Miniprotein binders against ABC transporter G family member 3 (ABCG3). Designs and how they scored, part 7

Target 1, 243 residues: ABC transporter G family member 3 (ABCG3), of Arabidopsis thaliana (Mouse-ear cress) (q9zuu9r114to356)
Amino acid sequence: IAWKDLTVTMKGKRKYSDKVVKSSNGYAFPGTMTVIMGPAKSGKSTLLRALAGRLPPSAKMYGEVFVNGSKSHMPYGSYGFVERETQLIGSLTVREFLYYSALLQLPGFLFQKRSVVEDAIQAMSLSDYANKLIGGHCYMKGLRSGERRRVSIARELVMRPHILFIDEPLYHLDSVSALLMMVTLKKLASMGCTLVFTIYQSSTEVFGLFDRICLLSNGNTLFFGETLACLQHFSNAGFPCPI

## First folded at step 20 (miniprotein)

Design y6 (from z7 with R64M)
Fold by ESMFold2, look of step 20:
Structure y6 (fold): chain B 243 residues (1-243), chain A 87 residues (1-87)
Amino acid sequence: as target 1 above (243 residues)
Amino acid sequence: SPEDLQELARKIIRLTRKLFRALLLAKQGDPEEALREIEDLEREIEELEDKIGKYSPLRAKYLMEEVEKLREWIEYIRKIIEELLRE
């Protein structure tokens, strides 16, 4: 996927409008992990939604998005998008949740083997949790936040997307769970899934796992390139890396 | 009493599974029977709400939230079953 001169404005009062993303350029190669990074209000979630075709009605997009060299006209939901917040059913086990999610979303699921569910479980390292209750409170004890986040991603993998957009995959994770999530996502990308996701902040350990970085501030792209090039860019300019 | 609330939580789990089995039944070609199971499920939820309502709101908070979520899922699934019935 690639984007060129991508600008997004949001509706304000009739007498003014706000640019949230300003002439952004970038790309994500197949099977790689590309991160949109920046502080709150930098435009990272808006850029992610623009690339995924998920902008709210209050937003207008200008510029071009290309998929496989062609202008994007992908149908809504033709690829995966994982929202920031977990959308799980605590009364089901992991396998049950993924099975019924497939039943609801995947046409003709009943005429297939369950390979999409088991593949998603394996891809997100959920095999040891597959028969555990998802839970979420003292009367339904279950998964910790890291496993719950992985289930949210696995739900989207059931559709077998080639591109997966994830809004803040590390949201509310402790440092150990965050590192494990990034290792899991890196492995998923290496298996052929193209990942584009947002991150508010990064530890040094997590930062080293990214393939490419799009740094945003106030809607402006401060840097786009490979992780090592990001470090060299700011070091050569005499500034510490702004992450 | 903590054991009684835990039993009600297990009931919510069983009802949730019954709901999704009804969805499966509808997708397998029997949306009329699935809808009848939804109606039975709605009666069981009313009884469950009455039992949970005997506890103080503070003690019953999580279970009432689960029942509210279950009712939302029932309405969503009922709509899907009704669409299948019209085919």
Scores: ipSAE 0.605, ipTM 0.872, lowest interface PAE 1.2, mean pLDDT 79
Fold by OpenDDE base, fold request of step 21:
Structure y6 (fold): chain B 243 residues (1-243), chain A 87 residues (1-87)
Amino acid sequence: as target 1 above (243 residues)
Amino acid sequence: SPEDLQELARKIIRLTRKLFRALLLAKQGDPEEALREIEDLEREIEELEDKIGKYSPLRAKYLMEEVEKLREWIEYIRKIIEELLRE
């Protein structure tokens, strides 16, 4: 995926368009992890949504998004998008939830390939949780936040997307769960899935797993490039890495 | 009793599974029977709500929230089944 001069505006209360993303440029190679990083209101989630074609109707996008060198008309199922907050069904097991999610999303002929559920379970390191209730209330012991987030991602993986967009995969995860998530996603990328996701803040250990970084501040791209180049750029400039 | 609330929670689990089995049934080519299963499910939910309603709002809160989510899923799945009936 690549994007050029990507600008996103949203209609404000005064019928004027607020520019949320300002001429962003970047790319993600197949089978790599590209991170859009930035503080709150940096435009990171808006950029992610723009790349995924998931902007709200109130938004306007300018510039170009390319997938495999062609203007982005990503067909259904070719990409996945995981929201920051996803609705899970507590009363289902992980396997049941993924199975019925596949039933809802896949054509019948593809759904017959039951392997997609087991593949998604394995891909997201959910094997030990496959038969556990998702839960989420006091009367039903459920999964922890990290496992729940991996289930949310697994739900998109049943479609076997080539590109997966994830809004804040590390949101409300502890350091251990965050590391496990990133290792899991790195493995997923190594299997050929292109990952593009947003992060508010990262540990150094997690940061090292990214192939590319897009640093956003107030809709401006402060940096785009390889992770190592990012570290070098800020070290050489005498600025603390805004990581 | 706390045990009674857990039983009600287990009923929600059962009803949720019933709902998605109805969806599967519809996708397998019997949307009419699936709708009948949904109607039965709705009756069972009403009975469940009546049982939950015997508890204080504080104790019932989480169960009521889960029932509400289940109702939302019923409406969503009903629409899907109805669409399959039109095909």
Scores: ipSAE 0.690, ipTM 0.897, lowest interface PAE 0.6, mean pLDDT 88

Design y8 (from z7 with S56D)
Fold by OpenDDE base, fold request of step 21:
Structure y8 (fold): chain B 243 residues (1-243), chain A 87 residues (1-87)
Amino acid sequence: as target 1 above (243 residues)
Amino acid sequence: SPEDLQELARKIIRLTRKLFRALLLAKQGDPEEALREIEDLEREIEELEDKIGKYDPLRAKYLREEVEKLREWIEYIRKIIEELLRE
């Protein structure tokens, strides 16, 4: 995926400028992890949504998004999008939830491939949780935040997207859960899935797992490039890397 | 009793599975029977709500919230099934 001069405007959000994203440029190679980093209101989620074609009707997008060199009309199912907040069904097991999610999302002929559910469970390291109730039961604790988030991602993986957009995969995760998430996603990328996601803040350990970084501030791209180059850029500037 | 609340929670789980089985049935080509299953499920939910209503509202809050979520899912799935009936 690549984007050129990507500008997003949204009416009513800002006193001074309707531009939420201002001429962003970047790219993500297949099978890599590209991270859009930035503080609150930086425009990171808006940029992610713009790339995914998930902007609200009130938003206008300018510039170009390319997928595999072509102007992005991403066919349905070619990409996945994981919202920051996802609704899970607590009264279903992980496997049941993914199964019925596949039923809802896949054409009938593709749904017959039960393997997509098991593959998604495995891809998101959910094997030990496959038969657990998502919300738990009176005597059993439900899934933890990190596990729930992995289930939300697995839900999109049942379609076997080539590109997966994830809004804040680390949101409300502890350091251990965050690391596990990133390792899991890195493995997913290594299997050929292009990952583009937003992060508010990352640990140094997590930061090292990214292939590319798009750093946003107030809709401006402060940096775009390889992770190593980012570290060098900020070290040379005497600024702490805004990790 | 705490056991009774657990039974109610188990019933919610069962009803949720019933709902999604109805969806499966509809997708398999029998949306009419799926709607009948949903109607039965709605009756069972009403009975469940009556049972939940006998408990202290604070104690049953979780169950009420789960039932409400289930109702939302019913409405969503109903719409899907109804769409399948029109195809």
Scores: ipSAE 0.551, ipTM 0.839, lowest interface PAE 0.8, mean pLDDT 87
Fold by ESMFold2, fold request of step 21:
Structure y8 (fold): chain B 243 residues (1-243), chain A 87 residues (1-87)
Amino acid sequence: as target 1 above (243 residues)
Amino acid sequence: SPEDLQELARKIIRLTRKLFRALLLAKQGDPEEALREIEDLEREIEELEDKIGKYDPLRAKYLREEVEKLREWIEYIRKIIEELLRE
């Protein structure tokens, strides 16, 4: 996926500014992890949604989004989008939730739906939790936040997307869970899934796993390039990298 | 008691599974029987809501929220089953 001169405006959302993303350019190679990084209100979630064709009706996009070199909107079923907070069904086990999600979303033979569920469980390192209740409160105890986040991503993997957009995959995760998530996503990308996601902040260990970085501030793209080039760019200017 | 609320939580789990088995039944080619299963399920949910309503709202908060979510899923799935009947 690539974007050129991408601008997004919001009507009635911000009285003092109507541009949330300002002339952004970038790309993500197949099978890689491309991160959109920036503080709150930098425009990172808006850029992610613009790339995925998921902007709200109050938003207007200008510029171009290219998928595999052509100007097109993303067709239904060719991509996955994982919201920052995804509703899970606490009354189901992980396997049950993924199976019924597949039943609701996929056409085709029922026996094939079970194979995609088992693949998603394996891909997100959920094998030890597959028969565990998702839960979420004292009367239905279940998964911890890291496992729940991996289930939300696994739900999208059931559709076998070629590109996966994830809004804050590390949201509310402790450092150990965050590292496991990123290692898991790195492996997923290496198996052919193109990942584009947003991150507010990262540790040094997590930062080293990214392939490319789009650094945003106040809607402006301050840097786009490979992870190592990001470090060299700020080091050459005589300042530590702000990430 | 807490054990009584835990029993109601297990019933919510059972009813949730019954709902999704009805969806499966409809997709396997019997949406009429699936709809009848949904009607039975709605009756059981009403009884469950009555039992939950006997408890202090703060103690039963999570169970009330789960039943509200289940009702949303029932309505969503009922519409899917009704569309399958028209096909």
Scores: ipSAE 0.524, ipTM 0.835, lowest interface PAE 1.7, mean pLDDT 79
Fold by ESMFold2, fold request of step 21:
Structure y8 (fold): chain B 243 residues (1-243), chain A 87 residues (1-87)
Amino acid sequence: as target 1 above (243 residues)
Amino acid sequence: SPEDLQELARKIIRLTRKLFRALLLAKQGDPEEALREIEDLEREIEELEDKIGKYDPLRAKYLREEVEKLREWIEYIRKIIEELLRE
């Protein structure tokens, strides 16, 4: 089982002016999509990294993070973390890149079925691109940004993580590619993967796909709860939802 | 010409595939032959760098960056192969 009733309280070092995330609380249920939303400098990437155990050495976390109901570190291979910008190998096809990524990361991969690679391709809607060069410039033409972003996520999927943390999955995507990404991630969550990711801004269509929302501003959690409750919360207060 | 730079890009693709095939060969039980393949790759990359170096740095920027990335991967994979040889 992935994260259940996750509560995170973070306090910065030295007085309040140095806090990046301020007494935040939240959770992600297994097999759901939980989104951390906020503008630049809201603390969303810091919160994501705190939950994943990926804070830099200069940062300190106070409070508790629970995994499967218990205080625990994230075991190797049980989670994936997708950076906002990741390096792909433009000289490989999608299938080659995923195959060699699995070869490097999975012990015993040679003596097992290649299903992890094909499953990742299918899960990220990459079947039509599997034999296409990744590329990335005028001498190696290949994938567009939406497909490239899905390859970045598929790379983490070859390890079959129970929890996937994604920093800005919609980074630099147009609206059609962003919607496809979110539909794809919703499908992935329904198959049992717990997703926690950050976004800066969301369209109405994309917003409707989230299961839970953690809304941050200046390190403060303005709201945490289900998507419909978010809309009701701001409507009841006399303000339209900021999203 | 643009076609000449495109041919150098195809060479980078071929060398990248050779590198990862060498990794596969090492993991399949022949790290000694894999290391020889790496040494051949390094020679071919030197030749490729010389050819790329004949072009204006701005025109060849992407290819120079690709070769730099490839060299980083070669060093990483060489270390893996060398560890397999010690076992």
Scores: ipSAE 0.637, ipTM 0.884, lowest interface PAE 1.1, mean pLDDT 79
Fold by ESMFold2, fold request of step 21:
Structure y8 (fold): chain B 243 residues (1-243), chain A 87 residues (1-87)
Amino acid sequence: as target 1 above (243 residues)
Amino acid sequence: SPEDLQELARKIIRLTRKLFRALLLAKQGDPEEALREIEDLEREIEELEDKIGKYDPLRAKYLREEVEKLREWIEYIRKIIEELLRE
């Protein structure tokens, strides 16, 4: 996927409008992890949604998005999109949740092997939790935040997407869970899934796992390139270490 | 007591499974029977709401929220089943 001169404005009230993304350029190669990094209101979530074709009706996009060199939009079923906060069903087990998600989203699921569910469980390191209740409170004890986030991603994996867009995969995760998540996503990318996701801040260890970085500030792209080139460009990680 | 609220949580879990089994039944070619299962499920939920209503609102907060979520899912799945009936 690549984008050129991509500008996104929010169609506001009649009185004013805002440019949220300003002439952004970039690309993500197959099987790699490309991160969009920046502080709040930098435009990172808007850029992610523009690339995925998920802009709200109040937004207007200019510029071009290319898939494999062609000007096209993402066909439904060829990509996944993981929201920042995903509603899980705490009264189901992990396997049940993924099974019924597949039943709702995959035509002909009943006539195929259930391997997409088991593959998603394996890919997100959820095998030991597959029969555990998702839960979420004291009367339905279940998964911790790291496992819950991995379930939200696994739900999108049942569609077997070639490209996966994730809004803040580290949202509300502690340092250990965040590192495990990034290692898991790096492995997923190495197996052929192209990952594009947003991050507010990262530790040095997490930063080192990214293949390419798009640094945003106030809608402007400050840097786009390989992770190592980013370190050279700014003399440090470009953002303060959270530890 | 916490034991009584835990039993109500187990009932919510059972009702949630019943809902999604009804979805499965509809997708397997029997949306009429699935809709009857939904109607029975709604009666059980009314009983559950009455039992939850007997507890202090702060102690029952999580269970009340779970039932609200379950009702949202029931409405969503009912619409899917009704669409299958039109096909």
Scores: ipSAE 0.620, ipTM 0.878, lowest interface PAE 1.1, mean pLDDT 80
Fold by OpenDDE base, look of step 20:
Formats: structure tokens, sequence, C-alpha cells
Structure y8 (fold): chain B 243 residues (1-243), chain A 87 residues (1-87)
């Protein structure tokens, strides 16, 4: 995937449309992890949605998005998108939820759906949780936040997307769960899935797992490039890496 | 009692599974039977809502929210089954 001069405007409460993303350029190679990093209101989630074709109707996009060298008309199922907050069915087990999600989204034989579900469970390190209730409240005790987030990602993996967009995969995760998530995603990328996701902040350990970084501030791209080049750039500038 | 609320939660789990089994049945080629199962589910949900309504609103808040979500899923799945009947 690549994007050129990508600008996003949103109609705010004000008379004038605010530019939320300003002339962003970047790319993600197949089987790599590209992170869009930045503070609150930096435009990171808006950029992610623009790349995924998931902007709200109130938004306008300018510039170009390319997938495999062609203008992005990503057909349904070719990409996955995981929202920051996902609706899970607490009354189902992980396996049941993924199976019925496959039933709703995929045509074809039931046997093929079972295999894809088991692959998704394994890919997201959910094997020990496959038969546990997802839960969500005191009367339905179930998964922790990190496990729930991995289930949400596994749901999109049932479609076997070539590109997976994730809005804040580390949101409300502890350090251990965050590291496990990133290691899991790195393994997924190594299997050929292109990952593009947003992060507010990362530990140095997590940061080292990214292949490329797009650093946003107030809709501006402060940096785009390889992770090592980012570390060198900020080290040479005498600024603490805004990680 | 807390035990009673836990039983109601178990009912919601059962009903949710029944709903998605109806979807499976429809996709297997029997959408008519699937619709009958949904009608039965709707009756059971009404009975469940009546039982939940007897509890303190704060204590039963999560159960009400789960039942509301279940109703939304029923409407969604019903439409899918009805489309399969027209094919």
Amino acid sequence: as target 1 above (243 residues)
Amino acid sequence: SPEDLQELARKIIRLTRKLFRALLLAKQGDPEEALREIEDLEREIEELEDKIGKYDPLRAKYLREEVEKLREWIEYIRKIIEELLRE
C-alpha cells in the first residue's frame, strides 16, 4: 500500500472544514508492520481510516491511495479493519464467535470455515481461550482486555485479508499484554499479512518490532521511514524520540 | 438473589446459541425451520425480559444490555434468513 499527498478534512462545529491530515506520504510493504504514531488529535486514526477507505461521510479525502501499484479499490474481504472499540458477543465462546462470524461473512462450505477459524485462533495465540466465554460483565466472567482485543483481530483474520488495519491495538493493555500483542502481530506479518496500525505511545521494546513509522503531530507528518532511521533522526537532533 | 441473576445470564447464553444455530440451519438449506426457531426465541426473550424487569435496574443493567444486543442480533439474522427464503 502507498499514499501520496493524502489530505483529510472534516466538517467541524466551525464554519470552516478543519484539515485533520495534511499532505501525508507513505507506504507499507507486504508482510511488514507500519505504525502510525502520534498524540491525541494528531490525525493518526483519521489517516488509518483514510487508507482503509473507512472515513465517515462527513470527511473529505484528497490525494491518492495505491494498493499493489493501482488506485485503491479494495474489494470487500481483501482487507480487514479492527476498530479501537469492537463489539464482541459475550454470550459466545471465542471459537463460537469466530465460527459464526465466518458464517456471516464467508460464502462456501462449513468445513472450510472451521479450518479458517482454527487458523485464526492459533494466529492470535487464543488456543487456550478457544472454549472460554468472551464475557463482558460480572454475570458473564470471561476474557481480559488483551485477550478480547486478540479476539477482535482474529475475527478479521477469518477473512484471510492481505492487509489488516488496526486502530490502537494496544489501547487499555498492560505492558505484558501489549508486548504479547506486538509479538503476535509481528509473527502474523512474517506470514505475509501487511499490517498498518495506530499507536499513541510505545515502549522501546515494542518500538523495535515496527518496520516503518509514520509520526504525526497536528495532522503533519514529522517523520516517515524505517524504525532505525527514526531513532537515528531524533538522536542526531538531540531530541528525545517522541515515543 | 445473585443466584437468580446468574441463572438469567445462563438463559441469555442459551438463547444466543439458539439464535446462531438457527442461522446455521438456514444456511444449511432449511430457512423455514430457522424462522420457527426465531419465533420461539422471541417468546423466550419476552419471558426473560419480564423476569429481568423484576430486579433493581442497576443490578440488572448488564443483563438488560445483553438482552437488547440479543434483540438486535435477532433482527439482523431474521433478515438474512428471510433473504435466503426468497432465493
Scores: ipSAE 0.750, ipTM 0.917, lowest interface PAE 0.6, mean pLDDT 89

Design y8 (from z7 with S56D)
Fold by OpenDDE base, fold request of step 21:
Structure y8 (fold): chain B 243 residues (1-243), chain A 87 residues (1-87)
Amino acid sequence: as target 1 above (243 residues)
Amino acid sequence: SPEDLQELARKIIRLTRKLFRALLLAKQGDPEEALREIEDLEREIEELEDKIGKYDPLRAKYLREEVEKLREWIEYIRKIIEELLRE
């Protein structure tokens, strides 16, 4: 995926359209992790949505998005998008939830769906949780935030997307759960899935797992490039890496 | 009793599974039987709501929320089954 001069405007309650993203340029190679990083209201989630074709009707996009060298008409099912907040069914097990999600999303006969569910469970490190109720029960605790987030990602993996967009995969995760998430996603990228996601803040350990970074501030791209080049850029500028 | 609330929670789990089994049945080529299963499910939900209604609203809040979510899923799945009947 690549984007050129990408500008997003949103009609707020005000007469004037505010530019939320201002001429962003970047690319993500297949089987890599590209992170859009920035503070609140930096435009990171808007940029992610623009790349995924998931902008709200009130938004206007200018510029070009390319997927596999062609103008982005991503066919349905070729990409996944994981929202920051996802609805899970508490009364189902992880396996049941993924199975019925596959039933709802995938056309065609049932037998192909079982393998995709087990593959998604394994990919998201959910094997130990496959038979657990998502919401728990009076005698059993439900899934934790990190586990629930991995289930939400696994739901999109049932479609076997080539590109997966994730809005804030680390949101409300502790340091241990965040590291586990990023290691899991790095493994997923190594299997050929292109990952593009947003992060507010990262530990140094998590930062080292990224292949590329897009640093946003107030809709402007402060940096785009390889993770190592980012560290060098900020070290040379005398600024601590805003991680 | 606390035991009664647990029984109601187990019933919600069972009814949720019944709903998605109806969806599976429809996708297997029997959408008419799937709709009958949904009608039976709706009757069982009404009975469940009557039982939940006997409890303090604060104590039964989580059960009410789960039943409401189940109703939303029933309406969604019903529409899918009805579309399959028209194909």
Scores: ipSAE 0.546, ipTM 0.840, lowest interface PAE 0.8, mean pLDDT 87

